# VHH binders against Sushi domain-containing protein 2 (SUSD2), part 8

Target 1, 195 residues: Sushi domain-containing protein 2 (SUSD2), of Homo sapiens (Human) (q9ugt4r445to639)
Amino acid sequence: RLASAFGDPHFVTFDGTNFTFNGRGEYVLLEAALTDLRVQARAQPGTMSNGTETRGTGLTAVAVQEGNSDVVEVRLANRTGGLEVLLNQEVLSFTEQSWMDLKGMFLSVAAGDRVSIMLASGAGLEVSVQGPFLSVSVLLPEKFLTHTHGLLGTLNNDPTDDFTLHSGRVLPPGTSPQELFLFGANWTVHNASSL
Key: E = the ipSAE of ESMFold2; O = the ipSAE of OpenDDE; V2 = 0.75 times the mean of E and O plus 0.25 times the DockQ between their complexes.

## First folded at step 4 (VHH)

Design b3 (from m1a with G98T; framework vhh_7mjh_2)
Fold by ESMFold2-Fast, scan of step 4:
Structure b3 (fold): chain B 195 residues (1-195), chain A 122 residues (1-122)
Amino acid sequence: as target 1 above (195 residues)
Amino acid sequence: EVQLVESGGGLVQPGGSLRLSCAASGFTFSSYAMSWVRQAPGKGLEWIGRIYSGGSTSYNPSLKSLVTISRDNSKNTLYLQMNSLRAEDTATYYCAKTRWYFSGSEYTFDYWGQGTTVTVSS
């Protein structure tokens, strides 16, 4: 099952629900207690190639950890564009290698433009650049059915509960843009939980 | 041509410390996880620990407090620091290269060094 977040930012949940959340800050894209999988993203105004800020926000960084694995962050590299990868908060250089066998994950970089991560559970992330923002895709094997929470929804073949708050409360389908903003804000990452 | 060459073994007194080195060549060392494995006289192989490409480690719980594995990717060198050595640490120590990422086993290796012998005795 595939879920994605891209552009301004447009979200597609694992059950196929589409929505837009134009946030500012760090948010939980996905958490799954099954393997202690956490995927977090930063949303902020982008910087266009001419140096001006975008009107809306989009994803500019994404970080992932599963259990006691290494922590990998993929972010936009400032004004020059392209991607920058951080391993346990240290910037990586890919001069000699294009891939790394990390603790609990495999990381590969294709020509400095696309980063792929495969986790021990079989969960996968693909990060690329789309305009001034990141495009992030998350692929989950079927064993995660009923075990996901966050902005990318509750993977259970039922889209009616995709807007589930951190508390477990479900917002109904047909939620207004204002209520969708509150849903997004509810999944804000706080200091103690930040990757 | 993959080569792993261990060094630093020898005779050491009980309570002493020793650092073993493994010089790697013939592959992109910085990409791979690397392990140390030992074999005491008349015993089987005992996995000591693994260091991943980025420097994170996983140890045999029985040995975790006694050893430290590190690497220098700029020198293609793997290290094993041993402290508070005991007679039971007498063994041949091997450097081992992981076969593939997610091979399913901490003990799955495709290349081994020749080994370096550590003898702990007065």
Scores: ipSAE 0.533, ipTM 0.813, lowest interface PAE 1.6, mean pLDDT 83

Design c11 (from m1a with S53Y G54S Y101T; framework vhh_7mjh_2)
Fold by ESMFold2-Fast, scan of step 4:
Structure c11 (fold): chain B 195 residues (1-195), chain A 122 residues (1-122)
Amino acid sequence: as target 1 above (195 residues)
Amino acid sequence: EVQLVESGGGLVQPGGSLRLSCAASGFTFSSYAMSWVRQAPGKGLEWIGRIYYSGSTSYNPSLKSLVTISRDNSKNTLYLQMNSLRAEDTATYYCAKGRWTFSGSEYTFDYWGQGTTVTVSS
């Protein structure tokens, strides 16, 4: 099953629910206890080619880890809009190869700044550049049914519980933009203590 | 669940060398950047350096000539080699696990060991 996030950012959940959430910060797109899959994204104002900041926000980075796999982050490099790929916080180079076989995942880069990640579970991510923001698609095999949480919803063939909060409380379908902002903010990733 | 256990501290003479170890368990050690941090008596925390999955390192410029960080992913063990020790290197040395998230800076950690004490004295 497919879920996506793109643009301003517009989200399409695994059960097909559409919504928009203009957050600023880092958010849980997806977590699935089945394989300890985690997908997190950063939302912030974009920078246009002329240096102007956008009024809305969009995704500028996405990171993924599944169980004991390597951690991969895909982000907009800077104002140029190119993609950077980081392996456990270290920038990767694709000058000599267009692919890497990493611990627990396969990663490839295609012409036009498109990154594909295939995880051992069969889960997949595709990341590309769309204007000043990232376009992110997540594909989950059927075995993830009833095992997902986060902004991309609860995959269970029932869209009425797609707005499930971190606490497990469900917001009803047809919620207002104000209520959807609260849903999005509820899935914020918080920093641990730093020195 | 997650455990970081430092060892190798003790009393050492000025000008001496010492190697600290950190045994990691309860998480996938090979997937995370690891750091060493120290705290001298009555002082704040001082970051020593970080080592990434690949073995690439980043050091506090003030300490770069004194220390070498290495890791053995097959043994889930992190190392800190210290040379030419001085009295001002007396501190409790901590092994710290880097936090995975985007908001992580060089100084963002989610787990710490109990520390091992190094005393440099004649």
Scores: ipSAE 0.005, ipTM 0.189, lowest interface PAE 11.0, mean pLDDT 79

Design c15 (from m1a with S58D; framework vhh_7mjh_2)
Fold by ESMFold2-Fast, scan of step 4:
Structure c15 (fold): chain B 195 residues (1-195), chain A 122 residues (1-122)
Amino acid sequence: as target 1 above (195 residues)
Amino acid sequence: EVQLVESGGGLVQPGGSLRLSCAASGFTFSSYAMSWVRQAPGKGLEWIGRIYSGGSTDYNPSLKSLVTISRDNSKNTLYLQMNSLRAEDTATYYCAKGRWYFSGSEYTFDYWGQGTTVTVSS
């Protein structure tokens, strides 16, 4: 099952719910206790080629860890306009290799500045550049059914509970823009849990 | 052709330290996880540890306090630092290349070096 986040940022949950949340900060895209999978993203104003900030926000970095795996962050390199990959907070160079066998994950960089990550659970991430922001897609195998939380929703074949807050409170479909912002803000990453 | 060449073995005194090297060629060393494995005379293979392409390590819990695995991707070289050596550490030490196929297995290797012998004796 596929979920995505792109643009200003526009989100599509695993159950197909669409929404937009213009946050400023770090947010939980996905948590799954089943494998201790964590996917976090940073949302901030973009920087245009002339140095001007965009009015809206979008994803500029995404980080992932599963259990005791390596921690990989993929971020927008504003100076070059491409992607920059950090492994355990150190910037990686791909001059000698296009792929790496990391602890708990396989990482590859493809033509067109696309980063793909395959985790030990079978979960996958694809990150690419789309305008001044990142486009992120997450693929989960069936064993994650009923085990997901975060901005990408509750994967359970029921889209009516996709706006579930960290407390377990569910916002109904057709929520107001104000309540939708509350949903997004509720999934803010605490510094102690930040990847 | 994939080649792994171990060096640095020899005679060491109990309580001493030794660093083994493995020179790799014929593949993109920086992409692969690499392991060290040893075999004492008349015994089976014992996995020592693995270093992933990014430098993270996993060790055999029985050996974790005694060894450190590191790599230098600019030199295509794998290292095993051993400290507080005991007679029980006498063995042939092998460098082993991980498979590109993601397995999650500690013991999945497709190429091995010829080994270097370490003898711990007074």
Scores: ipSAE 0.535, ipTM 0.818, lowest interface PAE 1.6, mean pLDDT 82

Design c5 (from m1a with S30H; framework vhh_7mjh_2)
Fold by ESMFold2-Fast, scan of step 4:
Structure c5 (fold): chain B 195 residues (1-195), chain A 122 residues (1-122)
Amino acid sequence: as target 1 above (195 residues)
Amino acid sequence: EVQLVESGGGLVQPGGSLRLSCAASGFTFHSYAMSWVRQAPGKGLEWIGRIYSGGSTSYNPSLKSLVTISRDNSKNTLYLQMNSLRAEDTATYYCAKGRWYFSGSEYTFDYWGQGTTVTVSS
């Protein structure tokens, strides 16, 4: 099951629900207690080629950890127009290597400025640059069925509960843009749990 | 093509320390996780620990307080520091190249060195 977040930022949940959330801050894209998987993203205004800020927000960084794995952050590189990868808060150089066998994950940098991460559970992330923002895709194997929470929804083959709040309360289908903003804000990363 | 060469073994007294080295060639050393494995005379293989491409480590819990694994990617060299050696640490020590596999999230070893012998005796 694939879920994605890209652009302005537009989200597509694991059960296929589409929505837009123009947050500013750090948010939980995905949490899964099954493997202690955490995927967090930063949303902020982009910088256009002429140096001006974009009107909306988009994803500019994403970080992932599963259990006791290494922590990888992929972010937009300031003034370079490409991706920058941090391993346990240290900036990585890919001049002499295109892949790394990390603790609990496999990391590769493909041609075209794409970063792919495969976790020990079989969960996968792909990060690329799309205009002034990141495009992020998350692939979960079937064993995660009923075990996901966050902005990318509850993977259970039922899209009606994709807007589940941190408390477990579900916003109904047909939710207004104002209510969708509250859903997104509810998944804000608090400093104690930030990657 | 892939070659792993261990060195640094020898006779050491109980309570002593040794640092083993493994010189790697024929592959992109810096990208791979590397392991140390030992075999005591007449016994099976015992995994000591693993160091990942980024420097993070995982150890056999029974050995964690006694050993440290490190690497120098500029020299394509893997190290095993052993302290407080005991007679039961007498073994042939092997450097092994790991391979990460998607299914089962386990590592297998596709290449091994010839080993270096450590004897702990008074």
Scores: ipSAE 0.540, ipTM 0.815, lowest interface PAE 1.6, mean pLDDT 81

Design h1 (from m1a with Y101T; framework vhh_7mjh_2)
Fold by ESMFold2-Fast, scan of step 4:
Structure h1 (fold): chain B 195 residues (1-195), chain A 122 residues (1-122)
Amino acid sequence: as target 1 above (195 residues)
Amino acid sequence: EVQLVESGGGLVQPGGSLRLSCAASGFTFSSYAMSWVRQAPGKGLEWIGRIYSGGSTSYNPSLKSLVTISRDNSKNTLYLQMNSLRAEDTATYYCAKGRWTFSGSEYTFDYWGQGTTVTVSS
């Protein structure tokens, strides 16, 4: 099961719900207690190739950790305009290799600024550049059914509870744009330095 | 051709320390997680620990207080530091290259060194 976040940013949950949330800050895309999987993203105005700020916001960084694995962050590089990868908060150089066998995950970098991460659980993450922002896709195997929370929704084959708040409260179907903003804001990362 | 060559083994007094090295060639060493495994005379293989390409480590809980694994990617070299050696640490020590397999949820070892022998005796 696939979920994604891209553009300004547009989200597609694991159960297929579509929504847009123009946040500023750091947010939980996915938490899964089954394996202690955490995926967090930073949303902010982008910088276009001509050096100007975008009016809207989009994802500019994403970080992932599962259990006691290494922590990987993929972000837009200010200098190169492509992707930059941080391993346990230190910038990685891919001059000698295009892939790494990390603690609890496999990391690969491909031509065209695409980063792929495969976690020990079988969960996967793909990050690429789309204009001034990141495009992020998350793949979860079926064993995660009923074990997910965050902006990418509750994976349970029922889209009516995809807007579940951190408290466990569910926003009803037909949620307004104002309520969607509240849903997004509810999944704010409490420690901004985590990304 | 992938090669792993262990060195640094020998005779050590009980309570002593020893550092083993593993020189790697024929592959992009910095990409791979590397392991140390030992085999005492007449016994099975015992996994000591693993160091991932980024320097993070995982240890056999039974051995964690006795050993430290490190690597130097610029020299393509893996290290095993052992302290407070006992007679039961007498074994052949192997350097092993392997990968996590997500379909099997297991680490598999595709290349092994020839081993270096450590004897702890008075």
Scores: ipSAE 0.454, ipTM 0.792, lowest interface PAE 1.9, mean pLDDT 84

Design h10 (from m1a with Y101T F102I S103G G104S S105T T108Y; framework vhh_7mjh_2)
Fold by ESMFold2-Fast, scan of step 4:
Structure h10 (fold): chain B 195 residues (1-195), chain A 122 residues (1-122)
Amino acid sequence: as target 1 above (195 residues)
Amino acid sequence: EVQLVESGGGLVQPGGSLRLSCAASGFTFSSYAMSWVRQAPGKGLEWIGRIYSGGSTSYNPSLKSLVTISRDNSKNTLYLQMNSLRAEDTATYYCAKGRWTIGSTEYYFDYWGQGTTVTVSS
């Protein structure tokens, strides 16, 4: 099952719930204890080609780790307008290679400035540039049913619990824009757990 | 085409140290995870460890304190540092290029070197 985040940013959960959250900071997109999978994203105002800030926020970086795997961060490069990939906080060059067999994941860079990551569990992540922001898609195999938490929701074929807070409390269907902001803010990454 | 050439084997006294090298050619070395595997006389293959494209490592838990695997992508060379060698470490040491099949959690080896022999005795 596919979930995505793009634009201002718009989120589509694994169970198909759509929502918008204009956060500023680092947030948990997905965590799954089944494999100790963590996907985190940074949301901030974008910078247009003329140097001005956008009115809303969007994703500018995403980082992933599964278990004791390598940590990969894909971010929008300042000044260059392309993607920058960091492996365990060190910047990678793709001048002489288009793919890497990393610890616990396979990483490739395709034409069109697109980064694909396939994790040992079969989970996948695709990152591309869309204007001043990143577009992120996450694909989870069936074994993750009932094992996901975060902004991309609880994958269980029931969208009514997609707004589950870190505490396990569920915001009911029909939540207000103010409550959606609180839901997003509740999934803020704390410094000690940042990737 | 693809070539893996091990070197650095020889005779070592018990308690000594030895560094093996594997020179790789014919493929994009920096993209691949590389492994070391050994075989003692009359015994089966024993996986030592692997080093991933980015330099991270995974070791056989039984050997983790004895060995360190490293790589130099600018020289297309893989290394195995061994310390505190015992007679039981006498074996032929192989450099191997691994592959990860999409959807599989296991590596398989598609190319092996010819091996370099390490003998630990006085």
Scores: ipSAE 0.477, ipTM 0.796, lowest interface PAE 2.1, mean pLDDT 80

Design h11 (from m1a with Y101T S103E E106T; framework vhh_7mjh_2)
Fold by ESMFold2-Fast, scan of step 4:
Structure h11 (fold): chain B 195 residues (1-195), chain A 122 residues (1-122)
Amino acid sequence: as target 1 above (195 residues)
Amino acid sequence: EVQLVESGGGLVQPGGSLRLSCAASGFTFSSYAMSWVRQAPGKGLEWIGRIYSGGSTSYNPSLKSLVTISRDNSKNTLYLQMNSLRAEDTATYYCAKGRWTFEGSTYTFDYWGQGTTVTVSS
């Protein structure tokens, strides 16, 4: 089961629901109590090559932790326009190696513009650069059925509850763009829980 | 060829401290998680702990207050610091290379050193 977020940012949930949310801040893409999996993303205006900000927003960073694993953040590099990886909040260098066996996860980098993470649970993340923003894909094995929450939806083979708020309340089918913005904003990361 | 060479073992009085080293060659040391494992005479293998590529550690809960694992990637060397040694810490100490497997999320060891012997007695 694949879910993704890319571009303006456009989201595709694990149950196949499509939506757009132009947030500005940090948001929960995925929470799964089964393994204490947390995937968070930052949405902000992009930076063009001349240093000016774009009018639209997109994902510029994504961070992941599962249980007591290392914390990895993949973000757009301010200087080079490529990706940089932070391990437990420290910038990581890949000059001598293309992969790392980290606590609770395996991390690999291809040509500095694509990062893959495989977690101990079998959950996977792929992060790449797409224009001024990140493209993020999350793959979950079937054991996560009924155990997911966040912007990437409730994985249960029922797309009608993909817009579930943090409180557990479900927004109805036919949700307006205004209500979709409310859904997105409801999954804002508070400072105390930020990765 | 992958090679792991332990050193630093010997005779230690109870309550003493000892630092073991493991010199690694033949692979990209900095990419791999590395483990220490011990085997007391006539007993099975006991996992001590693991240090991951980024420096994070995981320890056997029974041993975590007594040991510290560290690494120096510039020297391709793994360390095990042991404090407050007791007679039951007498064992052959091995360093081992391995990683998580995707399927089943289990950790397997594919290469071991020859071991270095630590004897704790008066």
Scores: ipSAE 0.495, ipTM 0.805, lowest interface PAE 1.9, mean pLDDT 81

Design h13 (framework vhh_7mjh_2; at its last look DockQ between E and O 0.89; V2 from the best seeds 0.00; counts 0 for: pae E 2.9 > 2)
Fold by ESMFold2-Fast, scan of step 4:
Structure h13 (fold): chain B 195 residues (1-195), chain A 124 residues (1-124)
Amino acid sequence: as target 1 above (195 residues)
Amino acid sequence: EVQLVESGGGLVQPGGSLRLSCAASGFTFSSYAMSWVRQAPGKGLEWIGRIYSGGSTSYNPSLKSLVTISRDNSKNTLYLQMNSLRAEDTATYYCAKGRWTFTSGTLEYTFDYWGQGTTVTVSS
């Protein structure tokens, strides 16, 4: 099943819930204990061509690891305006190759502006540039049903529990903007668990 | 045209060390994960370990303390360092190329090319 985050950032959960959260910091997009899958993203104000800051925030980096796999980060590249890929915190060059067989994942780059990652579990991640921010899509196979947590929601075919806090508590339907901010803040990444 | 050529095998004393090399050609070596596999006389294949494009490794847990796999992408060469060799390490050692494939809803590593092997004999 597909979930996405793009723009201001606009989020679409695995169960189809739409929401916007203008966070500033690093957040858990997805955690799944089933395979020890972790997807984390950085949200910050964008920089326009004229040097001014955007009013809202968007995703500027996303990182992924599953179990004991390599750690891959995809971020906006200041110099090129495209994407930059880091493998275990080291910047990768795609001058010689457009794909890599990494530990626990396959990574490919198309035209330098789209990065695709497929993990051992069959989970997938696609990252592209949308204006001053990243557009991120996550595809999960059916075996992840009932095993997801984070900003992209609880995949269980029930959208009423998509705003589940880290503690396991569920915010009720009709969540207010104030409650939505608390939901987002609850999924903040702490230094010890940062990718 | 994919070629994998192992070298460095031979007779070695128990407790000794040996480094095997595998020269690769005919493909973009740096993009692929590469593996070492061995076969003792009259026995089945035993996976030793794998080194991925970025240099990270995975080892057979029973062999992890005895071996180290490395690669030199500028030379298109894969290495296997073996230490504290025992008689039971006598085998033909193969380097193998493969890649991640999507076969049943998951990513699985499949071998597609093998070298001819190099023989290691551990005896006095």
Scores: ipSAE 0.564, ipTM 0.846, lowest interface PAE 1.7, mean pLDDT 81
Fold by ESMFold2, look of step 7:
Structure h13 (fold): chain B 195 residues (1-195), chain A 124 residues (1-124)
Amino acid sequence: as target 1 above (195 residues)
Amino acid sequence: EVQLVESGGGLVQPGGSLRLSCAASGFTFSSYAMSWVRQAPGKGLEWIGRIYSGGSTSYNPSLKSLVTISRDNSKNTLYLQMNSLRAEDTATYYCAKGRWTFTSGTLEYTFDYWGQGTTVTVSS
């Protein structure tokens, strides 16, 4: 199953629910206890050519770890306009290589603006540049069914519980803009759990 | 063509230390995880540990206190530091190259090339 986040940031959950959440900060896209998979993203406003901030936000960084794997962060590169990859908080160089065998994952870079990560579990991430922001796709094998939480929703073939809060409370099907903001804000990364 | 050449083996007394080296050529060393494996006389292969492209390591839990794996990507060289050696550490030590491969919905680490080995003998 596939979920994605892109644009202002627009989210498509694993079960197909669509929503937009214009938060600012760091958020949990996905947690799956089955393999201890964690995916977090940073959302920030864009800067327009006149130096003012956009009204909406978009993703500017994403980080992933599974179990005790290496930690990979992919972020927008200010110097080149493409992507920058950090391994355990150190910037990587891909001058003579386009891929790396990492602890618990395989990392590859295509064209300098698309990064693919395959986790030992079979989960996959693809990160690319979309305008001033990142586009992120997450692919999960079927074994993750009933095991996911976060902004990308609960993978259980039932979109009605995709807006499940940390407390276990499920927002009702007729979700208002105010309720969507509560759902998004509920998944804010706390300092102790930051990747 | 891929070449892995181990060196640094020899005779050492119990309690001693050795550092083994593996010179690599014929591939982009910095992209690959590298492993050490040993085989005692008359025994099967025993995995010692692996160092990944970024420097993270994984060790056989039974050997973790005895060994340290490191790499120098500028010299295309893999190292194995062994301390407090005992007679049971007598073995041929191999440098190995492998890669993550995607099979049947998961990543699986598979060895594809081995060095010739270097012999370490621990005896009085």
Scores: ipSAE 0.538, ipTM 0.830, lowest interface PAE 1.6, mean pLDDT 82
Fold by OpenDDE, look of step 9:
Structure h13 (fold): chain B 195 residues (1-195), chain A 124 residues (1-124)
Amino acid sequence: as target 1 above (195 residues)
Amino acid sequence: EVQLVESGGGLVQPGGSLRLSCAASGFTFSSYAMSWVRQAPGKGLEWIGRIYSGGSTSYNPSLKSLVTISRDNSKNTLYLQMNSLRAEDTATYYCAKGRWTFTSGTLEYTFDYWGQGTTVTVSS
């Protein structure tokens, strides 16, 4: 099942719910206790090609870890407008290679603007540059059914519970933009848990 | 052509230490995870551990306290440091090239090339 986040940013949950959340900070896109999968994203104002800062926020970094796997962070490169990839907080160079066998994951970089990550569980991520922000797609195998939470929702074929707070409280469909902002803010990553 | 050549084996006393090397060629060494495997006389293959492209490692829990795997990508060389060697550590030690493969919807590590091995004998 596929979920995605892109733009200012717009979210499409695993169960197909659409919403926009433009908070500034680090947020939990996905957590799954099944494999201890964690996907986090940083949202910040972007910089346009003309040097002007955007009025809204977008994703500028994505980090992923599963269990005791390596930690991979993909972020916008400030100087080139492309992508930077960090492995366990170290910047990687892809001048000589375009892929790596990492602990618990396979990493590949295409054309400097797209990163693909395959996890041992079968989960997959694709991060790409789209304008001043990142686009993120997460693909999960069926075994993750009922085992996910975060901004990308609960994968259970029920879109009515996609706005589930960290507490487990479910906001109804048709929640107001103001309440959706609170929903997004509720999934802020605390400093201690930041990847 | 992929080649893996182990070296550093020999006779060592119990309690001693030994460092094995594996010289790799014929592929982009830095991209691949590498493993050490051993086979004692009359026994099956035993996985020792693996080092991934980024330097992270995974070890056999039964051997973790006695071994350290490292790599030098500039030299295309894999290393196995063994300490406090025992008679039961007598074996032929192999380096193995591996890769992640996507099989049945999961990512699995597979071996595709092996060296000829270097023999370690631990005896008083």
Scores: ipSAE 0.866, ipTM 0.930, lowest interface PAE 0.5, mean pLDDT 94
ESMFold2, look of step 5: ipSAE 0.452; ipTM 0.793
ESMFold2 (binder alone), look of step 5: mean pLDDT 82; pTM 0.790
OpenDDE, look of step 5: ipSAE 0.862; ipTM 0.928
ESMFold2 (binder alone), look of step 7: mean pLDDT 82; pTM 0.793
OpenDDE, look of step 7: ipSAE 0.856; ipTM 0.925
ESMFold2, look of step 8: ipSAE 0.464; ipTM 0.808
ESMFold2 (binder alone), look of step 8: mean pLDDT 82; pTM 0.797
OpenDDE, look of step 8: ipSAE 0.842; ipTM 0.916
ESMFold2, look of step 9: ipSAE 0.419; ipTM 0.784
ESMFold2 (binder alone), look of step 9: mean pLDDT 82; pTM 0.795
ESMFold2, look of step 10: ipSAE 0.345; ipTM 0.751
ESMFold2 (binder alone), look of step 10: mean pLDDT 82; pTM 0.793
OpenDDE, look of step 10: ipSAE 0.865; ipTM 0.930

